# Miniprotein binders against q56419: the designs that were tried, part 61

Target 1, 326 residues: q56419
Amino acid sequence: MEGRTLEEVQEEVFKRHGVLVPKKELEDLAKALEEAGLLLTEKVEARLKEEEEKLKRERPMRLAGLSYPEGEREARAFLEAFRASYPGEGEEARVLLMPHLEPSRVPEVYGAALAALEKTPPPERIYLVGVAHRPLKEKAAALPVPFQTPFGPALPDLPALQALDALLPFELFNTPLAFREEHSLELPLFFLKGRFPEARVLPLLVARRSPELGEALKVVLRDFPGLLVLAVDLSHVGPRFGDTPLTRTLAEEARRRDLGFLERLAEGEPEAALAFLGANPTRIDGVEVVASLLPLLRERKGKVLAHRLDLEAPTLSAVGAGTLVL

## First folded at step 22 (miniprotein)

Design v_4
Fold by OpenDDE base, fold request of step 23:
Structure v_4 (fold): chain B 326 residues (1-326), chain A 107 residues (1-107)
Amino acid sequence: as target 1 above (326 residues)
Amino acid sequence: TEEEERFEELFVEAWELLFLGYDSGNPEIMRQAIELFKEALEIAKRTGDPEREAAVLVTLALAYYNLGDWEEARKYAREALRIAEEKGIEYVIRYARRLLKRLKELG
């Protein structure tokens, strides 16, 4: 349909179909079940409290055996296979944008990230910024503990984390339970740890845009240099996300939004990238992360290495993923 | 009771998997959640708790919706609605009706 913007189509679909944001539907039902006493029992609360105490020491793997192999040998073979799925060569990255989507859905996009890492000198530390899929007490959070991986624990950079905390107007070390199952950190960390086994990590989550985070990180990076990684997905379109089934028009708009966003980032124009999305009708996941890291993304020129809009055929839905180096 | 505790454990674990599968985009994780919900459903049936039964049924409907199995989603939503209307479980009624409406729109 030549003349209608996806926004208009989506608005019309939203208006016509009162389109349930499926995530909100899940959250609302979960909340209703909690209020009914069916999800949060005394026993569950006690377990969660115990898990929270354990998270003060380490973050165990949650997705081992589900998204990646648990064993080190198998995990190495997994990395090699993903690298092989991308036929190109990478570029050196100072900033890496990569997905956190289920790896098997977008292997070549993760492969592109691995290709970039091959051209990147081993950093002393990695600033890994993911998306909070659970609520945070503050706009952003960190978990200053070892993250388990098949390649051994990813150790936190405590001095750099402490320096960051000191520059923020809120407590950085908040909401440890939000990290328990957060795949936006665990999945990219698998690849990062596999490539850079000696790098320390700063695992960060963003729930809401925090300009303070970007400014603080800019200062911290001067004294604690390292690789910045944005673990973000792109468009989410189709019935699983409250749209009509994927059409050519919807897919084209999703790709347009994804590529337009990535290209503007590649030109060092993160504000233009955000402005380009407007109301973000295709639900690009990484908006709050990018909005938080503007000072670190400005004037950095880079290259889009890979992009995929991956169709989930049973749900007639698609998710965008990309790899960008700066 | 032990069965009630087992129900709660299963139901929470299944919901955790459902969120994880949804957010990560891994349908296999959501399928695992469904298996746990089915086990929870059987417990609810055996214990004769219509509220727990209706709650699991509507959750299963939503899980199948997220897998693109519209037929199974409708089946479970209708059953949830039936029980909820019979027993006056208002929040399940509202959810099941909304889901059925959405499913009707999707075809």
Scores: ipSAE 0.864, ipTM 0.953, lowest interface PAE 0.6, mean pLDDT 93
Fold by ESMFold2, last read:
Order: C-alpha cells, then structure tokens, then sequence
Structure v_4 (fold): chain B 326 residues (1-326), chain A 107 residues (1-107)
C-alpha cells in the first residue's frame, strides 16, 4: 500500500461503496430522533427515571408471552419440550456456553444446554454473562436484584456481587436501565432457573471486552464457587447484519467460523479461538465475552454438544447458535 | 394534546419493540412494532405534522428492511423521501436515500 495507512484505505473503500449496517442505522436514526425531540421527551425521560428506580428492587419479565409462557405450569412444559428436542445426553459443566437467540429458532441447541444441566450438580450460584444490547456506562455491568421468571424469582447472590464490585476498577452496578430489555440474560435464565430453582444468580453484562472482569471473576469464583454461563450467539450473516445475501459459500464460512471457534474453546485454547476469527468476518457476538473471561477459559477442555446456523429466509440472513460444555 | 401524547407513547413503545425484536431475532416482535408505528403514522397524518410523518415512514422502511419485506421497505422509504425533500427534513433525506441505495443493490 503506497504510503497510505489502513485507516485511509478503509475510508476510501467506505466512501466508494457505502455500507448500510442495519443495527447502526437503527441506532443512529433513534439518536437523530432523540435530538429532534421526537423520541426522548421530558415525559419519557421522567418515566425512564421511574423505571430505573424500580429496577433497583426487581427486574420483571419482559418476554413472557412473547418468547416463553408466563404461567409456571405451561413454562415447565415448554422447558421440557426443549429438552426433548435434543435426544442426546449432556455432560457435566463447570462452564456452559449457550445461546440467547429466540429459543424457538434453535430448540435443540437450548435442549443441549438442558441436557448438560441434568449432568451438572446443582450449583449454589450461577454467574450468568450476557451481551449488552443497550449502552453501558462502563465495559461491564450487573444488576443486584431478583429477576422474575415463571419459576419464581431468581435471587441475586449479593455477597458474590459485592466481592466482584470491590475488585473492579469501575462501579459494577452502573446502568440499571440496560437490563430492562436485555434478552441475553432473560432467555437463558428461563432455562437455568427452570433447572436449578434454588441457585442464586450473578446477572452480568459485557458491552466491551474487560480483562479486569475476568481477573476479578477468577478471584471471586475461588471463594464463591458456581456455574459460569456464557450466554452468547455466534455468526450473524446476511443483509440483516449489513452483509451480502446468504449464499452457500457464506453459510459454509459462517458454519466453519462457528465450529472452529467452539472447538478451540473446547480444547481450552480461548486465545487461539479468538485468533482463529481474525477480523471476525461473520460477526460472532460471543467474542467480547470470551475476550473478557480468558482466565476462566484457559486449559478447560470440554465438548461441543450442539450447533445450528439458523436460516432467516425472508432476509436471506442467518444466525449461529451453539452449546459448549467445559 | 391527547393525540400528541398518544403519538409519543406509541413511537417510543414501537422503537423499544423494534430493538427487542431485532436483537433477539424474533420477527413477530418486529411485526408488533410495525403495527404500533402504523398507528403512530395515522396520528401524524391527522395532526398535520410532516416531520413526525416522515420520521415514522423512514423508520417503517428500516423495520420492513430488517424483516425482509423489501418491496414495502422501498415504498415507505420513497414516501419518506418525498415528504422530507419537500419540507427540508435533512436527516430523513439521508436515511431514506441510504436505504434506497442499499435496496437497489439487493435488487
């Protein structure tokens, strides 16, 4: 490249071809509407402050009636149907990677997670690490309140959360509103609480990789043992994600990237898993969580129980999901 | 006013549903957002507010794009652009034009 920086080349390509990235377009439009006074009015802001105060006491179900049933009996049957979608046996997990994608799209992947939980001694607590879909004030956050589920409230492990907060260079309890709509915690929690009704929970979100989080969690887990759950999805390909329409070649690449990532994690080589993805051309969203939690993943060997690259026919797009036990 | 308050409530709720459906990968939730956006659009038309009307139209276009209904996306984007060019609503012009360019590339 004749004296030009990578930044200059990237800017030239962007200007020549203009790339619509749909999530960013939605976010930027919402921001423009807020600045125009159409979306963030004084009344809306006051309501959000009230909701933030309520979130200091509990986190209500957001997806009951949308992604899972609200009633306990129906929710139990729903959970059992997901287990039946995976006919195999699980393995004991000290670390479980499972999806947060809409469950009905990947039933056998969630079923594999349930199979793993059947082989896992009931933990005293679950460290549930999701992906923040709304901005956080810091790289990571927690919400130390009960999360409502059809199986009763998932109670917070306050001593473990306080210990974690004390070890971080930032306030852990920093963005309550980001949890209000966060499906990456709620959807996996439905399955986890249904299987381990007595376990307490540390509901954690990662917005950007935080090596400090992983180091702190390694210390906290020594004194507060429990199950570590990475609630992450894999490849995101196609026009819904700013890509070309799904072709056989793109689908094969996405599947190869998903499985190569999971298999390297299963060998206890999380740095190699991240390096394998390179620039992450298929947009695996688990990268920031894995990059945060390296000290907890190194040298832990395990097994990939399930994987699916789920097709979205109308958008010519796909999302990958997997279940990994370590 | 009562209509303005209803528009604001619908528009915020619809945006929350749109993000939730997009992020979770649940198209039914995104369709629910679209129904609320359509109700908000009718209010914007009744109250004679072209910026609100254009804003809802370009948002509907993006919502339909993300559902894979690219003919509807094209229709709403063109309508948003028409109003926005007539009334000088710059940000709507930018978003509508980018979306129409992308839709042309997709065929």
Amino acid sequence: as target 1 above (326 residues)
Amino acid sequence: TEEEERFEELFVEAWELLFLGYDSGNPEIMRQAIELFKEALEIAKRTGDPEREAAVLVTLALAYYNLGDWEEARKYAREALRIAEEKGIEYVIRYARRLLKRLKELG
Scores: ipSAE 0.880, ipTM 0.954, lowest interface PAE 0.8, mean pLDDT 91
Fold by ESMFold2, last read:
Order: structure tokens, then sequence, then C-alpha cells
Structure v_4 (fold): chain B 326 residues (1-326), chain A 107 residues (1-107)
């Protein structure tokens, strides 16, 4: 069943033209190992079915002790340290773009998001839209269960989720296992729940652009107003992503594309932002989410609060992250 | 057997960590995956299972490649290839050779 992410499509094209594409290489090897009987055994299938049943009730923390502390007191101190990493003041957000990259790599970018949240009245609910890193059965998915955090469970907004599901031409609650390991929701949620402990959440994933999702969300947001969060990363360049080793020229191109994308979004011109990227040669992560949400981004002006192209010296690679308020 | 069940548990858990570390950009998670792969490798060696051994070795090579430890990646890829060529484990041969070619192009 077709459900390839943008990353999967891009990696497949690079593989076809003779470039080792590391994400696809890992996925293909895992598939070969499954076919050899080393990764997908009868016991593993039973375990996965059990985990899928558990996900009907709640989504446990996966990254506690790895990306953020498990205990509430330590987690709150951790969150405040991130705020301190951004020296400026934020602005009120109706829409917030923030990263999902490992927080310790871009602390001031997450800090900028916290600064924006300080200026934002507590919303009744948060529409949290991440990027699917596992295949989905459809273009998009949601998981209508509590997501555990060190600050307590982030409760789902069931009426809003049910309204959204009813407006889509596919079942929205379609791939629970894809949420099990999904950091693009969990990492931003840590910061969002820490700042808005009473807000309910719509945890949403995009695998492939869905105009239907954007139109449905526009209707749902009318009746269920809240904060829209795009949890996306920007450029991915270098050998870890199938490129040649990072050079000054490639880094300058990645930074230019990141900033040009963000600035056009800040002008309320999401179509221009997408057009600016063309074939997306630096693999900006957020294109499918932005393409899905066009009706919610048009004519909404704002400001880029922070950006970082974070260099990975050992891999000669880099990942971009930014904070945008609209 | 109990050892084969332990291998399967370790290998699956290590792969889950490897993908999580890769996707989140967290090298410490990928290093934890490598520790579990190394434990699985010891089981495969002790039980005399060349396909399991070669599979773990080529997986370790890709993990080290994605951490930027290209010397370790070459070492594990060569060992995987040696076993896989001797025993006719075709998919390991393909992945190990492709990785070694990439590493030569980088160095």
Amino acid sequence: as target 1 above (326 residues)
Amino acid sequence: TEEEERFEELFVEAWELLFLGYDSGNPEIMRQAIELFKEALEIAKRTGDPEREAAVLVTLALAYYNLGDWEEARKYAREALRIAEEKGIEYVIRYARRLLKRLKELG
C-alpha cells in the first residue's frame, strides 16, 4: 500500500541514480532482514499487535531519559534552561513553526518557541502537525489518545478530532504504530505541554501533502479555535543525507534556502515559499506539511524569531531548524 | 532457544533505537543501538550462526557510517563481507559492498 513520505521518495530517486541514500539504505536493509526472518518473527508480530492495542489507550513517553528528563521537576528546569538560551522576547502566535530536531542541538531555536508561547494566550487546544517518519496508510493520520509527558498527560481533543475525521475522505485514525516512535510530535509536545498544561492536543502526522487535510482543518478551527503548530525541520545536507561532504558553498545554500523559505512564509505567501525551493535540493523537511496547510497559512504575516543550521562535524553534515510566528 | 530469543529481542530493539536516533538526529541514541547490536553479535558468534553474525556486522557498519565513524564502518563492513562471501549471504554482500564503495568515495 502506497504511503511513502517525501523523504522516502527523494531517497529512492537518489538511489536510482547511483548515490547511496542513507535513510533508504537503512530501510531496505531492515526489509531484507525481515524477509530473511531476522526482524519480523512470529514473536515480533505478536509484540507489535500488543503495542498497537496499548496505543488505543495512551501513547507513552519514548524519549524520556534520552532527549529530556523523566521527572517533572527536572523537566521543568530543563524547559526553563531552553528559554534562557534565547535572549530575546517573543511575539504572540496564532501559528507557530518550530523544529523537531534533537533539542540539545538547537537550544536557542526551541527557546525562541518558548518566548513566543509566553506572549500567546493559553489556547484551549493545540493542533500539533508533525512529519511521519514511518509509513502511514493514508496521506495523514492522528492518534486520539493521551500522550504522556513529564508534565502529565496531554489529553486529546476528541470532539475536534472526530470533527476532523468526519470531514476527510479517508479514515484519520489509520496507523497507530506510526506514532509509537514519532519524535516530531513528542519533542515539540514536551515544550508545548510544559507551557500550556491545560491545553488539549490534536496530534497529527503528514506523510504526503493532503489538500483535504488543510481544507478540513480550516473548517474545524472555525468551530474549535486553537494554536496551530507546524513541527518541522529545514535543510538536511551532507553525507548522512546522501550528499557530498559539507562545503561552505553547500552550507550557504542550505542557509539561504532555509531563510528564504521562512521569510516567504512570514510574508503570508506559502505558495511562493514552496516555489522558492523548486526541487527542494537541500531537503527541507517541512514542505509536505506546508503544502497540506496552505489555506491556514495564506495572508498570515509574521516573523522569523530564530534559525540555526546545526553542523555535524563527524558526518560532515548539517540540519537546519527555525522558529516562525504567524 | 533462549539465546536465539535473546538475539531476536536485542536485534529488534537495536533497530528501533537506530531509526529513532537517525530520525531525531540524536547520536547518543544511535550509540545505544550499537551497544545492543554488539551484544547481539556476541550471541551470533557464540551460537555459530553466520547469517545472524553477518547481518549484525553489516548493520553495525551502517550505524557507524551514520555516526561519522567511518573507520569503524569500514572495519565492520569488511568483516561482514568476508563471512557473507564465504557463506553465500547475498543481501549482506550487496549492502557491505555498496557501503565500502561509498566510504572509498568519501576518503
Scores: ipSAE 0.897, ipTM 0.959, lowest interface PAE 0.7, mean pLDDT 92
Fold by ESMFold2, look of step 22:
Structure v_4 (fold): chain B 326 residues (1-326), chain A 107 residues (1-107)
Amino acid sequence: as target 1 above (326 residues)
Amino acid sequence: TEEEERFEELFVEAWELLFLGYDSGNPEIMRQAIELFKEALEIAKRTGDPEREAAVLVTLALAYYNLGDWEEARKYAREALRIAEEKGIEYVIRYARRLLKRLKELG
């Protein structure tokens, strides 16, 4: 550091910490377009305010007809086909880790989640914890409204949500618009509601790790027992995520990282799982969720039921998904 | 005007679909975004608005890049760059050049 100009030090820090990734480029371009007046107008702002008010009453399906069928009969058949994609038996889950990746890409991984749900007594409520893909005003958020599904509305567990809010050092109900497009809740919820039609839901998003959330949830779960679901994806590798094209070696490393992470979670060692990832070079999704929920994962042993690193042939990229029961 | 309002609605909806398809890993949703961007592009051409036209073109290039259709991505990025260099639309120039460089590095 001695003898280097401030400019040289700042440039090196940028190179090491300011790497642009394709999603960041999309976000930056969208921001530039907003500043140019092409994406953010008075009419758009008024529409967003109206949508925010509607989200205070219900969260409509966004992915019906895109990722899953809209009609209940067709949705039931869809769910059964996914279960059939995993021929094995599940195990009872108190905690379930499952993906939020497009279901048709990893059918046996969602099927394994369904197999676990078959062995799980119907819960009174499901704590569904996803990954915020839009900014939140706080580290985490919830939306205490019915989420529409092809199987009917998934009703919120208002007493449990209110108890959780009361235990947090920030307002839990803080960013309704972030839920409008959030597939990390909607896609897992389709499977959960289809299997547990009577369960109420706590729909939760994590943007940044929040130890406070995990401690509060541990308390709330004692008074309001239910199924905890971590709706997260695993490795993201290849050009779509800022890497070189996928090679056999990179794919094997991503698979090893995914499985090593899941296996350490299955041993009840979530801190070891996070340490195993180090700088997270294969960009395992859901690290912030696991880091938030450490008190709920410690000493809870279980089993990895399924894993797939799914190739995106056109992009020479891949995304990992897994099913873990604890 | 009505066409300018239509452009704004299409462009916003297309961007929402683009992020949704990218984040969920669903390429069909991203292709739907592209169809809306193409409609917006036609409006920008008819209304003679080079910033809107260049903005949609560079966005299409980025969308095709993220679908792995790298030849289409190059074509739209080059078109965006041509207009943006002619009209001095600096942010489009920056994004188009960056994307073209990345595409060269991919092969």
Scores: ipSAE 0.841, ipTM 0.936, lowest interface PAE 0.9, mean pLDDT 91

Design v_5
Fold by OpenDDE base, fold request of step 23:
Structure v_5 (fold): chain B 326 residues (1-326), chain A 107 residues (1-107)
Amino acid sequence: as target 1 above (326 residues)
Amino acid sequence: TEEERRFEELFVDAWELLFLGYDSGNPEIMRQAIELFKEALEIAKRTGDPEREAAVLATLALAYYNLGDWEEARKYAREALRIAEEKGIEYVIEYARRLLKRLKELG
């Protein structure tokens, strides 16, 4: 990369090698298989319809026994272990940015989030904004049903959700199936419910930047105050994401972008944070979330509590995660 | 047939796990997907359906790629390509060739 920007190198690699964005390869293959009649059958469609109907009542746990314990006692011990992994103290949060990566990969980052929550008075409600990893019909969506957790159901704040829907130019309650397995909500919700068992929740997903969402939420928050949580990851680099194997240079660039993004958010400059990323060549997750919530992030000063670029050794790839309080 | 139904169920469930494992960054979930794909592969072999067989092989190649097992990924991609070329399954041919090219760059 001597003398060239990361963007130029990536573009060259893409041009030369047609380097597969691995997620696009997954999506393209899945689409081809669907077109061939190998994935979506009448029976599968019927099952999905049944699951969609069930999602009108509740969202069951998908990652219990996989990412966290299903049993309440074990789940509490899990929370304590994660908290213990972060040696520092937290700060009171009005806005919390935390990861949604597999918790075991970045325990101290989740620990930092728990530390912040310890210093935060119990909110009446939590606005939990995740990243849509499945397509949405609209730019953003909500699922107004109880989310199951080992600590009991996280109950929706229906009045606040309705108020939000009324202020949006699109139907907020869309694409319920996108919530079925969405880990960007389920994983942070585990920690949030464990710390604040009585808080109502607004589970929100963002697929594409929606300035309207931030403006609407700003109004809703006046009448329905609560904790805002951004559940987002940071850089995604290496072969799993279409790059070459992780090098010192690539890791340094990922860290630079992650920390530069978080630091600008900590200074209350979310537009500067987005501008700093440019074309986002290290694929920072959650840029669409931040872009949607600009009115709520402006002029808020805070602190970066933790950051990690976690190496997945078998794939020579890495994912960035951070915890920020505002 | 019952075998075809079972194949479809396994294949869909495995793909859901594959996406979940990929997006969450949990390799154990992806390993679970691989086990279901292997069961689907055995059904495809037993029923003599070369398209289903080639499709599963290509998918397994991708799954192993995402686990960093590039040797197994190459093995499955080559086998997928062989069957697909023999039977004229174009989308698998294109995919397998592209994956093999990527795997060569990593080796």
Scores: ipSAE 0.834, ipTM 0.941, lowest interface PAE 0.6, mean pLDDT 92
Fold by ESMFold2, fold request of step 23:
Structure v_5 (fold): chain B 326 residues (1-326), chain A 107 residues (1-107)
Amino acid sequence: as target 1 above (326 residues)
Amino acid sequence: TEEERRFEELFVDAWELLFLGYDSGNPEIMRQAIELFKEALEIAKRTGDPEREAAVLATLALAYYNLGDWEEARKYAREALRIAEEKGIEYVIEYARRLLKRLKELG
C-alpha cells in the first residue's frame, strides 16, 4: 500500500476503525474547517486577540444564565438550594475535592462541598486547581486577574501567584485564552465565592501532570496558607466518550473505580490511588491534577462525603462526580 | 456581504458553545449551539454556498450525536454527504462516512 509495510498499514487501519474518542472527532472537524477557511477567519483572529487583551484585566462570567443565575439574589437562592440537596453535615477541609460537571446533574455532590465549606474557617485564599480543556503552552497555567461572579469579583492573590511563578521552571502566566471558556474553574468558583466572599483566589489549570507544580505549591502554601481545591470529575464512560453503550457491568466498574480512587485519597495514599486506576480505562478526569499535587496529598486523611455516577440516558453514557475532604 | 459576516459570527459562536457544552456536560448549551448552527445553515442555503451548507450539516450531525439524538445525527450526516459527494467536498465526505459508520455500529 503506498510504500508502507504491512504492519504499518494494519496499525493505521486498526486506529482508523478502532474506538474513536468523540472529543477528538470535535477537534478534528474543527481543524478541518479552519484549514478550509470556514472557522478561523481574519475577523475571528482579530476578535481573539482583542479578547486576550481584555483577559489581562479580568475574566468575565461565561456560564451565567446557562449553569447558574447572573443576579446576586437569585444566585444566593440557587446556592442554598444546592446545600439543601445534601442533608448531611460536612467536615472541615484543608483540601477539598469537588466536581466541575454541570451542577444540575449532581446537585448533592456540590451540596456536600458546601457542607464542608460550612465547617471550614474562611480562608485568606483558595488554591483552585482545575483541568485545562484547551491546550496550554506549558503543563500548567494561571490567570492573575479578577474572575467575575454573581457575588462580586473573585480577586487574585497576586503575592502568592508571583511566589508560585518564581518557583516554577516555566512561565506560569502562559495561556490567557485557555481561561476564557474554562468551566472547571468557573463552576466551582461560583460555590466557593458564594461561601467565602472575602477569600482571594489562585486560579490554576493543569493540562499535563507537573511534579514541579506540586513541589512549588507545597512551599507557597506554607508561606501563604489557604484552602486547596481540586476541581475534578471522575469516570467518563459510554458512547459520548468512545465506548460502547453503557451496561450495568460498565456502570458498576466505573463506580468501583471512582470510589476506590477516592477512598485511597482519603487514606492519604495518592500514589496508591493512581496505581489503582492502572491505564485509567474509565477515564477518571482527576488523574493529572492528583499526580501533580502528590506532595500536598500524602498523609492527609479524610472522608468521602458524596459520590454520584450520573447516567445520561440519551447518550447511554455516564460521568462520575465526588466530594472528598482531607 | 452582511449575510456572509453573519454566517461567520454564528458559526464560530456555535462552535464555542458546542465545545463548552460538551466539556461541561451540559446538553442545554449544546442545544443552544444547534440553534445557532441551524440559523447558519439557512444563511448558507440562501446564499447558495454548498461548502458552507455541507460543513454546517456535518457539524449538526456531530452535535446531535453528542446529545444522543442519533436519528437526527444520521439525518444530517446523510444530507451533508449528499451535498459533499455532489460538489466534491472531500473532508466532509470523509467525516460524514465515518460518522454514519459509527452510528450504524451503535444502532
Scores: ipSAE 0.787, ipTM 0.910, lowest interface PAE 1.0, mean pLDDT 90
Fold by OpenDDE base, fold request of step 23:
Structure v_5 (fold): chain B 326 residues (1-326), chain A 107 residues (1-107)
Amino acid sequence: as target 1 above (326 residues)
Amino acid sequence: TEEERRFEELFVDAWELLFLGYDSGNPEIMRQAIELFKEALEIAKRTGDPEREAAVLATLALAYYNLGDWEEARKYAREALRIAEEKGIEYVIEYARRLLKRLKELG
């Protein structure tokens, strides 16, 4: 439509059509079913309590056999295939931004992350910051237990986690059930553990921007140095996310937003990256993570290694993914 | 009953898969969810529980929507709406109508 910004068009479409945000529709229906007594039963509650108790000891694999192989040999072959999908060389990373999207959708983006890891000296610990796709009791959370992988358990760095907790104004170790199926940690952890088997891990989730988290982590990183990993996706556009079917214009805008975001991060200007997104009309999911980690991203220059806007053809929708090193 | 218990287990597990598939962007996981919902649907039909039947049908409609199978989504949404209107299941009526409206816009 001549003269209107994509944002204006989207807002109008949203206003006119009450565009069903599919995630919200899922949540609303689930809630209605719970209220009707069809989902949350006494038995389900008991199961959840049991699972919560188990999560005090370990976090089992949820996506083994679904997104990656369960067996170690097959998992190694899988890892090598993903690395092979990226033809370039990596850069040494002190901060790595990588996706958490289904790996098969963006193999070369994960391949770029692996390429970066090849150029990175083995860290003592990895700060793995994902996106909470389920509600947290606090703005951020950690789960201080081993995470199972095909390469063995990723062991938590308890001293560093405790140091972080001590610096936060809220309890860091909250909402363990939110970690149970959180793919934003599990998927990147597969690749990280495969490359750095001896590294300890700090599995962190962000639900809402927490400036306190970034400030606390900045202090902790001085005493407990390590690799910082942001496991985030980029734009989510199309009918699966409440938009009209993907058009050239919508795809170009998604790419512009994704690349503009990543490039500003690569320049060491995370505040500019956030400002560039404005109202975030293409729904970059990593914004709350970046907003929480500003002190760690400032003045760090780097390089965008890969980007893809992956079309899901049946739904005429697309998701952006990128790999950035700092 | 054992069938009711099985329904509840299937329905919860399927919803967990549906969320996981949606959030991760893995359509195969969503397809697995659909298979469990179909099993749950058959149980609901056998037990003669129209609310459970309508609920599963509405959920299936949404699942197929998220797979881009808009024809199947419409089919299940219409059936959900039919049963829900007949039995006065308001939350399903509301949901199915909204989904059908969206599907009409995409179609």
Scores: ipSAE 0.834, ipTM 0.941, lowest interface PAE 0.6, mean pLDDT 92
Fold by ESMFold2, fold request of step 23:
Structure v_5 (fold): chain B 326 residues (1-326), chain A 107 residues (1-107)
Amino acid sequence: as target 1 above (326 residues)
Amino acid sequence: TEEERRFEELFVDAWELLFLGYDSGNPEIMRQAIELFKEALEIAKRTGDPEREAAVLATLALAYYNLGDWEEARKYAREALRIAEEKGIEYVIEYARRLLKRLKELG
C-alpha cells in the first residue's frame, strides 16, 4: 500500500469515478417505462383511479404478511416479542422519535419505542409524522381516513386535521395516492395502535421541510393535545445509497452523525442538531421532519433510548435507526 | 392478448414491490418482486417482444444491484444492453451502461 489503508485507496478510486444514485436510477427507469407505455397503461391508470377513490374512504394494510402478521392474535404476540428485545425501561414521551425501517432489522429500537409507550399515558390522539417516499403536491400532506391495522382501524382525528388544514397556506389533503404504500406511517402505526388502541391519529407526511407545518402544529396541539411521533430513519450509507462499500471509517462517521443528531435533539436544541449535520453527508432522513417541526422540539429535553446502525452485508450498506423520547 | 395482460399486471405489481422493498429496507419484499419480474420476462420472451424483454432485464439488473447480488445484476444488465443495442431502445442502453460502469467499480 502507498502508506494508506486498502479502505482509503478504495474510497479514492470510487470518488474519482463517481457514484450511481440508486434511488434516482429506480425513479428514472420507472418514469421512462411509464413514458414508453410499459408501466403506466390505460388499465393501470384506471386501477390507480379506483385505488385513489378507495383511499378517500380508508387506507388498507399494505405490509400485513410482509413486515408484520395480519391476524390480531399473532400481531399481539409479534408486538410482545419486540418489547422483549429491549430489556430496558422506557420513559414518558410527549414527543417520540422512532424508526420506519423494516422492524425485524432493528428489533430493540422498536422495542425501546414500546418501552416508552408503556410509560406514556394513553393519549387522546397521535400526530404521526412520516417521510414521504412518493412525491407530494405540496411540502406536506395528510390523509383523513381510517388506517387499517391488525388491531382494528386507526381512526382519524378529523377536528384536529381540519384545524391544521385551516392554518396552512396549502390544502393539507392533497395527495391520497402517496399514502397507498407509505411504510413510514404504516410500520410505526402498527406499534402505536397496538399500544394505544383508542387513540385517534393524524397521519402526516413531509416531502420537503415546511416551517409553516411546525407553526400550525404548535397551535393545533394547544387545542388538541396528544403524542407527537417523528417516524424517521437516520444515516443511509453504502452502495445502496450511492456510496463506496461500507468501511470502518464510513460506519464510524454514520454512527457519530446519528448519535450527535439525537443527542442534540435530546438537549432541546433542534437547530444545533441540524447544524451538526452540515451538508448531511450520511443522508439522515429525519432532517426534513425535524426542520419542519422546530417549534415543537425547542427546549424539550429527553433521552436517547436506543440506536443501531444496521448493516446490510450483501449490499455493504447500512441504515441507522434510533429511539428518542422528549 | 391474455399473456400481454398478464405481463402488464406482473410488471406493475413487481415494480410496486421493488419500490416498497427498497424504501422499507426489506430484502424479502425485493426478492418477491424479482420472482414476478422473472415470470414477466418469460412472457416477454414467449411473445417475442424485445422492448418488454429489455425493460424487464434492465429492471432485474437494478433489483439485484439493490439486493447486493452484483454478479446477477451484471448478467441481466449485459443481456438488457445486448437487446437494446440491437433494437435501438435508447433509454435501456443508457441505463444499462451506467449500471455496468458502477458494477465494474464495485467489483
Scores: ipSAE 0.841, ipTM 0.923, lowest interface PAE 0.7, mean pLDDT 91

